# Miniprotein binders against Probable HTH-type transcriptional regulator ArcR (arcR), part 11

Target 1, 263 residues: Probable HTH-type transcriptional regulator ArcR (arcR), of Halobacterium salinarum (b0r9x6)
Amino acid sequence: MDPEAANNGEPRRITSVLNAVEIIDAIKEHRGITLQELTTELDLTKATIHTYMATLRQVGIVEQDGDGTYQLGDWFVPVSNYARNSTDLYRLGREEIDKLATQTRHTAHLVTESDGRQIVLYESMGEESVTTEYHLRMRETPRKLHTSAAGKSILAFLPEGRRETLISEIEFGTESSTPIGSPDALREQLATVRDQGYAINDEEEIHGIRSIGAPIRGRTEDVAGAVSVTAPKTRLQNAEFAGEVPALVMEAANIIEVRLETA

## First folded at step 6 (miniprotein)

Design k3 (from v2b with L44R R47M A50T R74W L84F)
Fold by ESMFold2-Fast, scan of step 6:
Structure k3 (fold): chain B 263 residues (1-263), chain A 90 residues (1-90)
Amino acid sequence: as target 1 above (263 residues)
Amino acid sequence: SDPETLQEIRELFNEATELMQEAHELYQKGDLESVLRLAYEMFRLAMQMTRLVRELAEDSGNPELVKQAMDLVWEMIRILWELFRLARDK
């Protein structure tokens, strides 16, 4: 058979749908946006944007406050809950994340990968945890894989071809206060993750924050997601960071793996 | 009863021991996918044992039975970590 036949079924893209998505993304990225800013950001006329906004406001996807700033509406809240609750990973993993947060007293995360980015499906706060702006932002935005323990756990166990493709797309040197300097340095870290079964983030994403992650592996040569524990360096001592917490994180990941395989 | 709960824990431990022997043979043949599958099965058994030990500890007036149950859980955890070490040796 013709190898190109596998790709010749690409559906047409509908411009009005793409425009609506771009408007929604612009509102989110600007944390609210004015009509003037929208016309500058998007290649659309004021009349066209007005028509989109009237429609999106009618259905509750968009709201406009007294200052004329467009905001995302509460329409997304139940939709987001449905999307999350529809994943096997969330349904089967949630309890283990709660237990992990309780056992470590720190923040535990259940993470999946979508289009080369880390997405937080669930967060559980332990007794020593505090919700910060950092934790809120982590849940709102798909993040790069190479700067977090959960993300590195995923990268390390992705099939080699996909892992190399994602590494080739990384811009090195400026992402964090303690950045990984090169593709080869990252490959060495990922080899260590594969060898020991867990990944470490020692202030690589945010100064003063440490995390440990472990992959939730699929039955084939793929990965379903990751589990991680995150804490301020002052609350996650070197002995716990090197011993107890990695064991607990790997245990939680393995229990979720068993549940996914038997579902 | 406490003796029945302890016997159930022993039966789970014996099942895990058999899986470990099978995993060792599969590891020698290079069938890492099957080794990992058995490791997950053993993890399931370990979690069932832990639940039963918790029930025994909460309801039992006999600390000696709880100790025997705990000893089996610790031995299971030791075996499981050795198996995961083998399965993730890349």
Scores: ipSAE 0.000, ipTM 0.115, lowest interface PAE 19.7, mean pLDDT 79

Design k4 (from v2b with L36F V73I R74Y L84F)
Fold by ESMFold2-Fast, scan of step 6:
Structure k4 (fold): chain B 263 residues (1-263), chain A 90 residues (1-90)
Amino acid sequence: as target 1 above (263 residues)
Amino acid sequence: SDPETLQEIRELFNEATELMQEAHELYQKGDLESVFRLAYEMFLLARQMARLVRELAEDSGNPELVKQAMDLIYEMIRILWELFRLARDK
C-alpha cells in the first residue's frame, strides 16, 4: 500500500481504485514495467492485471510501447499542469524562484507539503547549475521532510501535534550521509529553524550536496511551503552558505508570503 | 473605511522604519542577536500589513489604493532584507 493513499479515518476504500493507483505507482517506480513484473509485484493474476491494463489503456492513462512495456500516458501531462497551475503558491511564487536562481547562480526550488511529504512545484536553474537524471527523478517522487532544507523548513512550522506525529513515523537510520541521529536531535534543529527563519542541509541527504531553505507561511500561522537553494558543496562555499544565500532565500520566501496574504 | 485602513498600514510602516533605525544602531554595536530579533519583529509587521491590504482589496474596487498599500509592504520587505544583508556582511 502506498502510504500517501492510506485511509486513516477515511470512508470505506474501493479495491479496484486502489489497485489502479498501485499499478500507476509501479509503472512510475520502474520507469516502465512488463505484465510479468506487475504480477510479481502486486500479487495479482495475469488475467486481473490484463483487465486493469485494458481499461487504463482505453482511457489513455497507460500505454504500451513497441516492446510490450507499459508506460504512463500523456493523459497525466495536462492534469499535472492543471494541478500545479491551480495552486496560488506556484502562480505567485515562480517568478521569485527564477529570480533566486539568477541571483545565486544555483538551483532554486519551490516546494509544498502533501500528506507529510515534500513535493517540488517548480525548479529554476542558475548559471552554474547542471541537470542530472537524479534531480529529474527527485521531482517525480514525494520525498521525506526531515532530510532536506526545504522539508525541515516546512516541518519546523507545521502545527506541533502534526509535527510530532510525523517525527514519530521517521526511521532514524544509516541510509543518508551524516544523518540526523535521533528525534531529539531533529527537534533541536527544528527549534533553531523557527528561531532563525531558515534551515540548513549540509550533506544530510546526499553526500557532497548542500541546501538552504526557508518556510513560506500561508495566510494563517501554518506553513504553505518552502523555498530552497541547492548546490554541490564545492560550488556553495562556506561564506555564501553562511551569509548571502540564507538572506536571499528568506527574502524570496517573505515576498511570496506577502503575495499569498494579498491573493 | 479605506482611508482609515490605509492610514493604519502607513502607521505600521512607520513603526518598521523606527525598528530599522534601532537595528542599525545595534548592528554598529555588534549586537547581531538583537538585530535578528528586530528583523523578526519587522517580518511580523509585514504580515500584519499584508492582512490589512487584503481587507482593502476586498472592500474597495479602487486599484490605486491597493497598489499604494502594496508598495508600502514591498518597501518594508526591501528595508528588512537590506538590514539582514548588513548583518551577514559583517
Scores: ipSAE 0.013, ipTM 0.489, lowest interface PAE 6.8, mean pLDDT 80

Design k5 (from v2b with L44R R47L A50S V53I V73I L84F A87L)
Fold by ESMFold2-Fast, scan of step 6:
Structure k5 (fold): chain B 263 residues (1-263), chain A 90 residues (1-90)
Amino acid sequence: as target 1 above (263 residues)
Amino acid sequence: SDPETLQEIRELFNEATELMQEAHELYQKGDLESVLRLAYEMFRLALQMSRLIRELAEDSGNPELVKQAMDLIREMIRILWELFRLLRDK
């Protein structure tokens, strides 16, 4: 939810809905959670949480295993598929992401932005890609925009007012091997992205990982999403990183843009 | 040889700059379909240059030649982006 929108005449928040969402998020964050852990995590009584759990279980949103641990139910699977398949970006972009993965032999992503975070709509794996449990879990969580190539591609082409608001909310630190040092350093990087048409992540998010991304632009001063290619630094060498992959990523993004214009 | 590979890269870059000049003239005449076709041809030249640069980087013991070649491909990609940006803004 956008706090500014709420303060400026949006409907008041309904506490029971917010509590349900917080419970769902807690289950996801803990990869399953007990009733006692929920009462510790949330500012709610055991009786209240029990009532929420009974309701969520009745509708299939939550399930309880034999050990008493709450898990997310299969109710989300068709809902997630519906949400994804309802986007023009996914429907029109998927084929180009498959081609990009094949051409580069690395992992290609189609991403969109929601509430200032990167969300992966589609992933395609090339011949040299290896999916680990870690990579599967990364797709379950909206990610920061300023430390990924796809995210910086999106940030660079968001309307200036929104871009500036998002930058002001960033906590700059040392969570990577090559962290962005300041808001001004990030603004300079984003200006380069606008000038050259692609963004680079050189171990800025995760040590040993490189990515190149390009924006999928909307017609009316907006960005629809981004395309990126990601690989271990050892598999994405400097010459490929500086030339071939940027060209392929930009071409894929441009083809998707053209398709979106006719949707 | 490395000098022959670098020369081939330079020739591809020169071919692309000639296509860019032609694309600019067609853009001013409003022939956007031809501009788009030339832009994709320039992308293919950029890919060919990138592959030659990779070969040069693996075979060459001269970092300065690799740097020069990579500067050329970065300039090519920047020119391509500017062309697509102009087409998009129309």
Scores: ipSAE 0.013, ipTM 0.450, lowest interface PAE 6.7, mean pLDDT 80

Design k6 (from v2b with Y40W L44R A50T R74L E82R L84Y)
Fold by ESMFold2-Fast, scan of step 6:
Structure k6 (fold): chain B 263 residues (1-263), chain A 90 residues (1-90)
Amino acid sequence: as target 1 above (263 residues)
Amino acid sequence: SDPETLQEIRELFNEATELMQEAHELYQKGDLESVLRLAWEMFRLARQMTRLVRELAEDSGNPELVKQAMDLVLEMIRILWRLYRLARDK
């Protein structure tokens, strides 16, 4: 993060808060980090980082292993649960995601969008679900919209101005084993999503993984989030991939939309 | 007004009910392509009804009325998508 950055009309940013968040992000990205590694990654002196770490340890946000490696503390677990449980999307959507996982026998996700990235609010595993590194990472890190079925569902139904802004920020041809080649190719895919009501990811984010998503439309012309079903390509093929799962995903999204209307 | 919005929802529900009956008859005759077309038309009606329920929820001080309207739309959506899946599975 750039601590000197400021948005027109926004409050002035507080450097110490930005530094603390950057430290937390570094610990998460490295799955634990040493003081020396932090000094290499951050534009801060060793003495300053030491002071931040002492403070974060004092309040339980950061812990230190026997080897001296800093880890995130359990302080985040109840806070994360509170934040998730406070959303109408999670409260009203969770049951439908459980039903979707049971009906498809695959992994189902409830996804929201924040600052142009997709965030997994809830995951439910069906009888044939396989836990992969992909599934673990999906829950821990905000991801790009254009490389997943849930993300493309969201992107397709965002207001035109915002959608074009996000597309302009994408670096094409550098993601996954089957990357989208250009802005125009993406726009064509998104037009298809708008026409048919669902999006497909055929190994576009990670090799061997397929998913199908549908938007949860928000009030007015905005999008609240998406639902998706994900499986190894070998377990999601033919009629299931082409018709059955898209229909179930769209049904789940539609039911959640109606429930949100009365929240 | 609430009475006008609710009446519009009821009119759309009645239209969807007529399409559901037509789809049932076509399904019995094995015309699955027509069933899928009608299911898609019913989906569009469900989208319109959902938007009207949102208007009702924003304006109405009667939560029981809003709940009744929502329950009708949810039931219609469940029936619609069940019919769509039956047709697709063939």
Scores: ipSAE 0.014, ipTM 0.374, lowest interface PAE 7.3, mean pLDDT 79

Design k7
Fold by ESMFold2-Fast, scan of step 6:
Structure k7 (fold): chain B 263 residues (1-263), chain A 94 residues (1-94)
Amino acid sequence: as target 1 above (263 residues)
Amino acid sequence: SDPETLQEIRELFNEATELMQEAHELYQKGDLESVIRLAYEMFLLARQMTRLVRELAEDSGNPELVKQAMDLVREMIRILWELFRLLRDEIRKE
């Protein structure tokens, strides 16, 4: 989002900071990016980009491969770990996610919400888990709330006003293998989630992938996050999908909720 | 048997609802320490219920019994969450 039009009476934006952030985002989006691609994406001159790159490389935020492609540097690794580790949700929740992955033998996630999107705080892989490009992208990219079990768990328990605002921003019928047809259809699903305490994703985001999620309510007026279990449809059979996994996911979420309330 | 396991889950749920009634009374009296203790007892009952649902799901070929058991677990978790939200709201007011 560009806050420039909204800066009436607010602090002004600093262009050099915004340019640096956009460069970092472009590198991540492209999984490495050339100088030429950067000039196209940002409509900046080579000289300007070289100046930013010199500074970002000096501090380790950006590095350059032997072929000239810019990559994100390891400077982000300890910063990311610090940011994650500083959350009560991660610190109090990770043990239950490890237990859940062990018990289900599938991939378990601890998820939070930021700016209307889901962010994976922690992933634990069970013995039957297989890392795919999909799993890597789930950790590296904030994702939509309405197409995942964790996201729908969060969306269902957000305050009504915020939930309705987020629903109004969704473009329905796009970017999913089983598109949700309308805002009202989503509202009905979310009502079911609130009633039963867990959400289901049955190939709604990616064909062949199933997930079950449950919300974590914390000390905030909003939902604190969600727990989910994800597996290929072939490995998450109907018996596990309908009974065992929902029970285990809800148990994990409930334990984390108790820990947050008593912390 | 599956019906026997479901009955055990129902009995745990009934015990939890009685504890919830006691927790409401203690909350009105301002005895938050006792309410917290009962909340943990209810949490342990919820965990026992989820373990029994897991057993039922692994052994049972009857999806209707599994559904009934899951409904009870959902209600139990809902009640527990409402109790903890009540405790949180009281702490925040003061």
Scores: ipSAE 0.000, ipTM 0.300, lowest interface PAE 12.8, mean pLDDT 79

Design k8 (from v2b with L44E A50T R51D M70E R74K L84F)
Fold by ESMFold2-Fast, scan of step 6:
Parts: sequence; structure tokens; C-alpha cells
Structure k8 (fold): chain B 263 residues (1-263), chain A 90 residues (1-90)
Amino acid sequence: as target 1 above (263 residues)
Amino acid sequence: SDPETLQEIRELFNEATELMQEAHELYQKGDLESVLRLAYEMFELARQMTDLVRELAEDSGNPELVKQAEDLVKEMIRILWELFRLARDK
């Protein structure tokens, strides 16, 4: 092991740590992975992978099923809970998300941003909510910002320089039933979000799903996150989509903003 | 009737624009607590308008009237957003 800071403030990456993280990500993305799939995915030898897996299994980060498939271990459950519970956004926002789900009868989310991707911190199910693979995937995978109501709410209120950097990294046109066609179309939508205070996803991320989102922000140029309500299009009527739900989502976001500023 | 319901929606919208004017005056006086109170009053007006739009959408044979009503609710939500921004301008 060499000293990371030897490059005078530009530390070298430690390959074994990067390999461990890539193994963890591969297990998650494949929902369990075989040794053969892992060697193909990461371009590592079986001997190297066995060494990593022996270490990761010893500490409980990775487990192996009876059929030989690698899975993530329970080590992550308390760590994930700690990470989530350590955020002011989760602690101060959770109650409002529960209220929002109850009031709308639909699924409500509390969302933050990390490295240009949206991360669901909390999900609350309303009386008319339906549990689907979609809901499970939203919690497990950092998602693009530009195809969801919560994500567009965040993008709209990020500092302009960062917003433009993230827009420049988007490949347009392929990943949803009604994809945003261009950077300029997205910029126009984000300007509307800034003007009206909420964002709309009308089947842009997933066919048959509608969402309304609003940013959680203070007086600074930064945005802390977003709240959103999501439902099948058949259950989120045009009147609710155009009126009551945006108002409820904006109210929840405003209450959370006030709590963050007084904490 | 549909025209009467649309007129009721317009009257609620007009009430909201009056609250917005009152909010600007309170903001100039530095009374942000009262601005926030007016924002919640406007939220209740938005809820009433949404209920009326739902009635129009379910029963109306005139899609153009429904669209006019929906546009008014959308504008009401935009005004509400401006009030929340104003209340937080400390």
C-alpha cells in the first residue's frame, strides 16, 4: 500500500478499492451475478475475483447463494439506514412525504441528487398505490435527472454552470415512451419549471406513468432535493394533474425547505 | 351549468389575484409571516378550483370549457408558487 496523498494533493486511485466497488455495483445491476458473468463484466481473472470474494464474504459485504450466485450481504442494510438517517433531508422530510401520499392517495417520493443522478431517500405509498417492479427499481438505482419530475425539479434549480454541464452529458432520444428530443427542448421545460414551481413527467420516463415534482430549495443557488407524486396515468386525472397535485407537492416542498433552514 | 361552474372558477381566480396584491403590500412592509398565511389561503382556493374542474371534466360535453378551466387552475398554481417564493425572500 502506497500513500494516497504522495501526488501533492492529487491522490492516486487505489485499484483494489475500485475493483471492490465495481464488484458491488455489478452484483446490484445484475440482481445477483455468477463468477463467469463477473469475469466478463470486469475483465478480471477468476483467481483475482475469488480473492476479492473471499475478503468481501468474510466481512459480510457479499454472500453466495446455494447455486453459486453472488449477492449483496446484509452488511449494507444498517449502513444504508445510517446513511439515509444521517441526512437532514430525510429526517425533516419523511413526515411530509407520508402526509403527501395520504392526501393524494398515490406514491410520494423524497429525492436527492448525487453525481448528476437522482436518488430516492424515502418512498410512501398512498391508499391507491400499486407496488410494482418500477417502484422497487426507483429505490435501488440512481436515475437520470432529465426524464423524471423530481429530477427535472432538481435540474431546473441547480446552478446554471452545473446544469449546463449535466445537459451536455445527456444522450437524447432513446430511453422512454415520449423522450425529450433535444437540449433546447429540455432547457425550455426547465425554464417553465422555474417559472411555475413544479415539473411534470407525462410518460417521459416510463409508459403509463405520470409524475408531478417540486424542488426543495432555499435562498441559495443550490437545491437540496425534490418531492414528487407518481401514479399510473389512468389514476392521475387531468384535473388533479393540472391543479391539486402540483399545489400539494409544492406545499410539501416548501414545508421541508422551512424545516431545513431552521435546523 | 358548465358556464356557471366556469364563472365560479373565474371568481375564485380573481379572489386569488386580490390576495396576491395584498401579499405584495405585506412583503413591502416586511411581514413575511402574513405573506405565508396568504399563500396557504390561496392553496385552499386552488383546491376549490380543482374540485370544480373535476366536476366539469366528468359532466361536460364541451372540451373547450374544460380546457379554459384547467388553464385557470394552472395559472393559479403559478401565482401560488410566486407567493411561496415571496414569503421566503428574507
Scores: ipSAE 0.006, ipTM 0.397, lowest interface PAE 10.2, mean pLDDT 80

Design z1 (from B3, 15 letters changed)
Fold by ESMFold2-Fast, scan of step 6:
Structure z1 (fold): chain B 263 residues (1-263), chain A 90 residues (1-90)
Amino acid sequence: as target 1 above (263 residues)
Amino acid sequence: SDPETLQEIRELFNEATELMQEAHELYQKGDLESVKRLADEMLELAYQMFDLARELTEDSGNPELVKQAIRLVWEMLRILRELLRLAEDK
């Protein structure tokens, strides 16, 4: 987690809390981390890190493996479940995601947006789903909006001012960095998403992976989230990609949207 | 046939457009109970349209017709959303 830096008029922040968050993030990013690596990465002494680790281990936030590697503890599992289960989007949406995975036989996701990034709230695996490193990372890390079908669905339907702010923060560089290549090309693609009601990711994020997404509109002008279906390109051919799957994804998203409006 | 299914989708969309016009008139008169009734009717039209669009896409013989159906479904959902907002205005 990269908290926003304090600026003019903002409340002062507590350094020890920020250090604890940085330690948690470091463990996650390294998929486990040693005391020596933490000392190097955080520019903190071994004594200081030891004190943080003793505290975090006492409360179950951090554990230490037999090889001396620090890992995140089970403390996060019930907290994560509570946070997710407290959202109307998850409670009202999960059944439709299960249905979508069954109907398409592929992996379906329920996605929300937080601070300009996409977060996976729920995943349902269809009969033909393929588990990949991509699917695991998608659930563990807030991701960019402009390279995924769910993200583009969200970005296309965000209020214009916020959408433009987020687009301005995207790094456009080379032909290989993004198939779109420029802000104007992205804006044109997002206009197509708004016109047709769904977004397509044709290997834009990961080579060999395709996805289709649709927005879940919020109660006001904002977006509550998105629904997507993801599959290897070999399992999701052009006819399904252009026809049946978009219709099913849009239907699922819109049923969730109606439930949110009437809740 | 695919063209006949698309035509049925278009007919449902036209029905929804007419219903939305009625809802605006009733809303201006302050008849929120009638607006709620029309919202229920719109939901039924929407579900019929979703089922037809699904049928059209299950045997994806013509991507151009499927794209037209998808666009109509999207427009239908926009109208439905507007009507539900009117119905919930208390």
Scores: ipSAE 0.000, ipTM 0.364, lowest interface PAE 12.6, mean pLDDT 80

Design z2 (from B3, 18 letters changed)
Fold by ESMFold2-Fast, scan of step 6:
Structure z2 (fold): chain B 263 residues (1-263), chain A 90 residues (1-90)
Amino acid sequence: as target 1 above (263 residues)
Amino acid sequence: SDPETLQEIRELFNEATELMQEAHELYQKGDLESVERLALEMLELAYQMFDLARELSEDSGNPELVMQAIRLVWEMFRILRELYRLAEDK
């Protein structure tokens, strides 16, 4: 790499745009935020933040509720729908996700990868599905790939160079949600996923929650996304978890794979 | 029996590998229409294998046999994807 060449022709970043994005992210992360909390979170004066908020409110991106808390405006809802509906993965995959949710009676997800994070494109709830804060947060937040069955399915089938780069950025350790001990332990899990065609999350992300995922593979050494089924451990028993559900998840993923290939 | 069901899945898989060999020969001849026809035939075999694997997973108390069936289904869909790529001449 050449440091001189790396800087040549790069555009200067516009600080006001970056500040606006950081404010939007802070509102989302805090599920609503006060002016005081914003001044603590961001390295900006109260007067500067007030000016940004006035501008964002004028264009409808931000609103303020009765207790003074800033919230994201409904301006984002049609934009989000447009972005999702514009993807081949969503258009060709959604009916298989609906079928999968019906067949398993559990929650099924269609997931894509963006900038090393997993993003839920579509969620379908089966007859026995339970809505939890976990399900809502999955849809609202780009998440790490190594913490879920869908994410591990994607990570396992990314090109090796990119996979290794992403693994190098993971902080490993003992934690209640992700008890993966080391990079080598993760590499072994991913090798198993590549060999068997599906990934397992047995309470590794959230205590009491199980999931099974399978990759939607792209054309050449690529991955388009993943399919997963998620349920409370009490409703996804060992027999279903070890046999029936992996087969159903892999079938859904492979049907979507073929549709993408022939599109 | 569970061993008979697994054997039936293996026989379907073997039939599919023969169709794949046929497809490669047709591809070399530029007969993409026949390759596409074989892809549809293999998709039917894939669904049969899947249905048998599902029956095995519902009825079997042997997780190792169930996993062998699931792996064969996974490998079947991998071969099917390769065949669809050939059919599209991409």
Scores: ipSAE 0.000, ipTM 0.344, lowest interface PAE 11.6, mean pLDDT 80

Design z3 (from B3, 24 letters changed)
Fold by ESMFold2-Fast, scan of step 6:
Structure z3 (fold): chain B 263 residues (1-263), chain A 90 residues (1-90)
Amino acid sequence: as target 1 above (263 residues)
Amino acid sequence: SDPETLQEIRELFNEATELMQEAHELYQKGDLESVMRLVREMIRLLWQMLRLVRELAEDSGNPELVKQALDLAYEMFEIARELTELVRDK
């Protein structure tokens, strides 16, 4: 709840547009979805869903594979690229993320926040990076802020009112390798992030994975996004985890901050 | 004021150089645990400096002072890298 958010009443919602968006989200969530599965997930008849699918297929937004499963069409690829490339954060940050991946030899991410969730804008892989299903899923799905180093970096520097609202919506004790146990434990971690300038994820989201993140700050009481470096715990130890990577991540974040301020 | 903020930034930079000297002395003594503590201290000083640099940039009508502050921050990043390399190379 940003104080600058829309204060006027909500405009009339168009049901057919909402239904189309829900269908698109369902296809993505299920990695392809059948007509029967859509009927079960959405409160719509088979006939209605079939009509939506016929329309979405006609315009290339949806396609159907040989097994009859609905998939997202290539229509989204140039749209996604346009949306990403249109952000100042991506245009001004990409080079620093590439440099960070090269310097650390690990995977570097540029992350933004939308509606209380982290979105990966850009990923660059270093010499020692390994591609995992985890990395693919990170790029495809808006994720909770409190479970990653980038997300905690963002959450720590959001306005206090919005930060508290988001914390109140978290279900603590959800399944993870080393979950944050309580709201107060999270608040303590976020206070440390504000004090030291970087966040640590030590297997909190995925067992065997470590990350360091730093905020890309906007003007007073604002956050533009975050930078992070991620690696298997076995490859990110000792001096790298304790000092080298935090320094490099903070440097990349600062350079991007300066570019955003002078853009 | 801008001159006061820049002076505070310069003081943090001087603290960082002193911390680097202390870290070298501890490294020569083989006290790596204390060196690692000073690495974390250096990162905290760097963060304090970045907060002041942002404050100066947001409020300053003088681009030359902002440039001086950023130059000091970049030098401090170099000191931080040297400090971490001191431990890593071992």
Scores: ipSAE 0.158, ipTM 0.632, lowest interface PAE 5.1, mean pLDDT 82

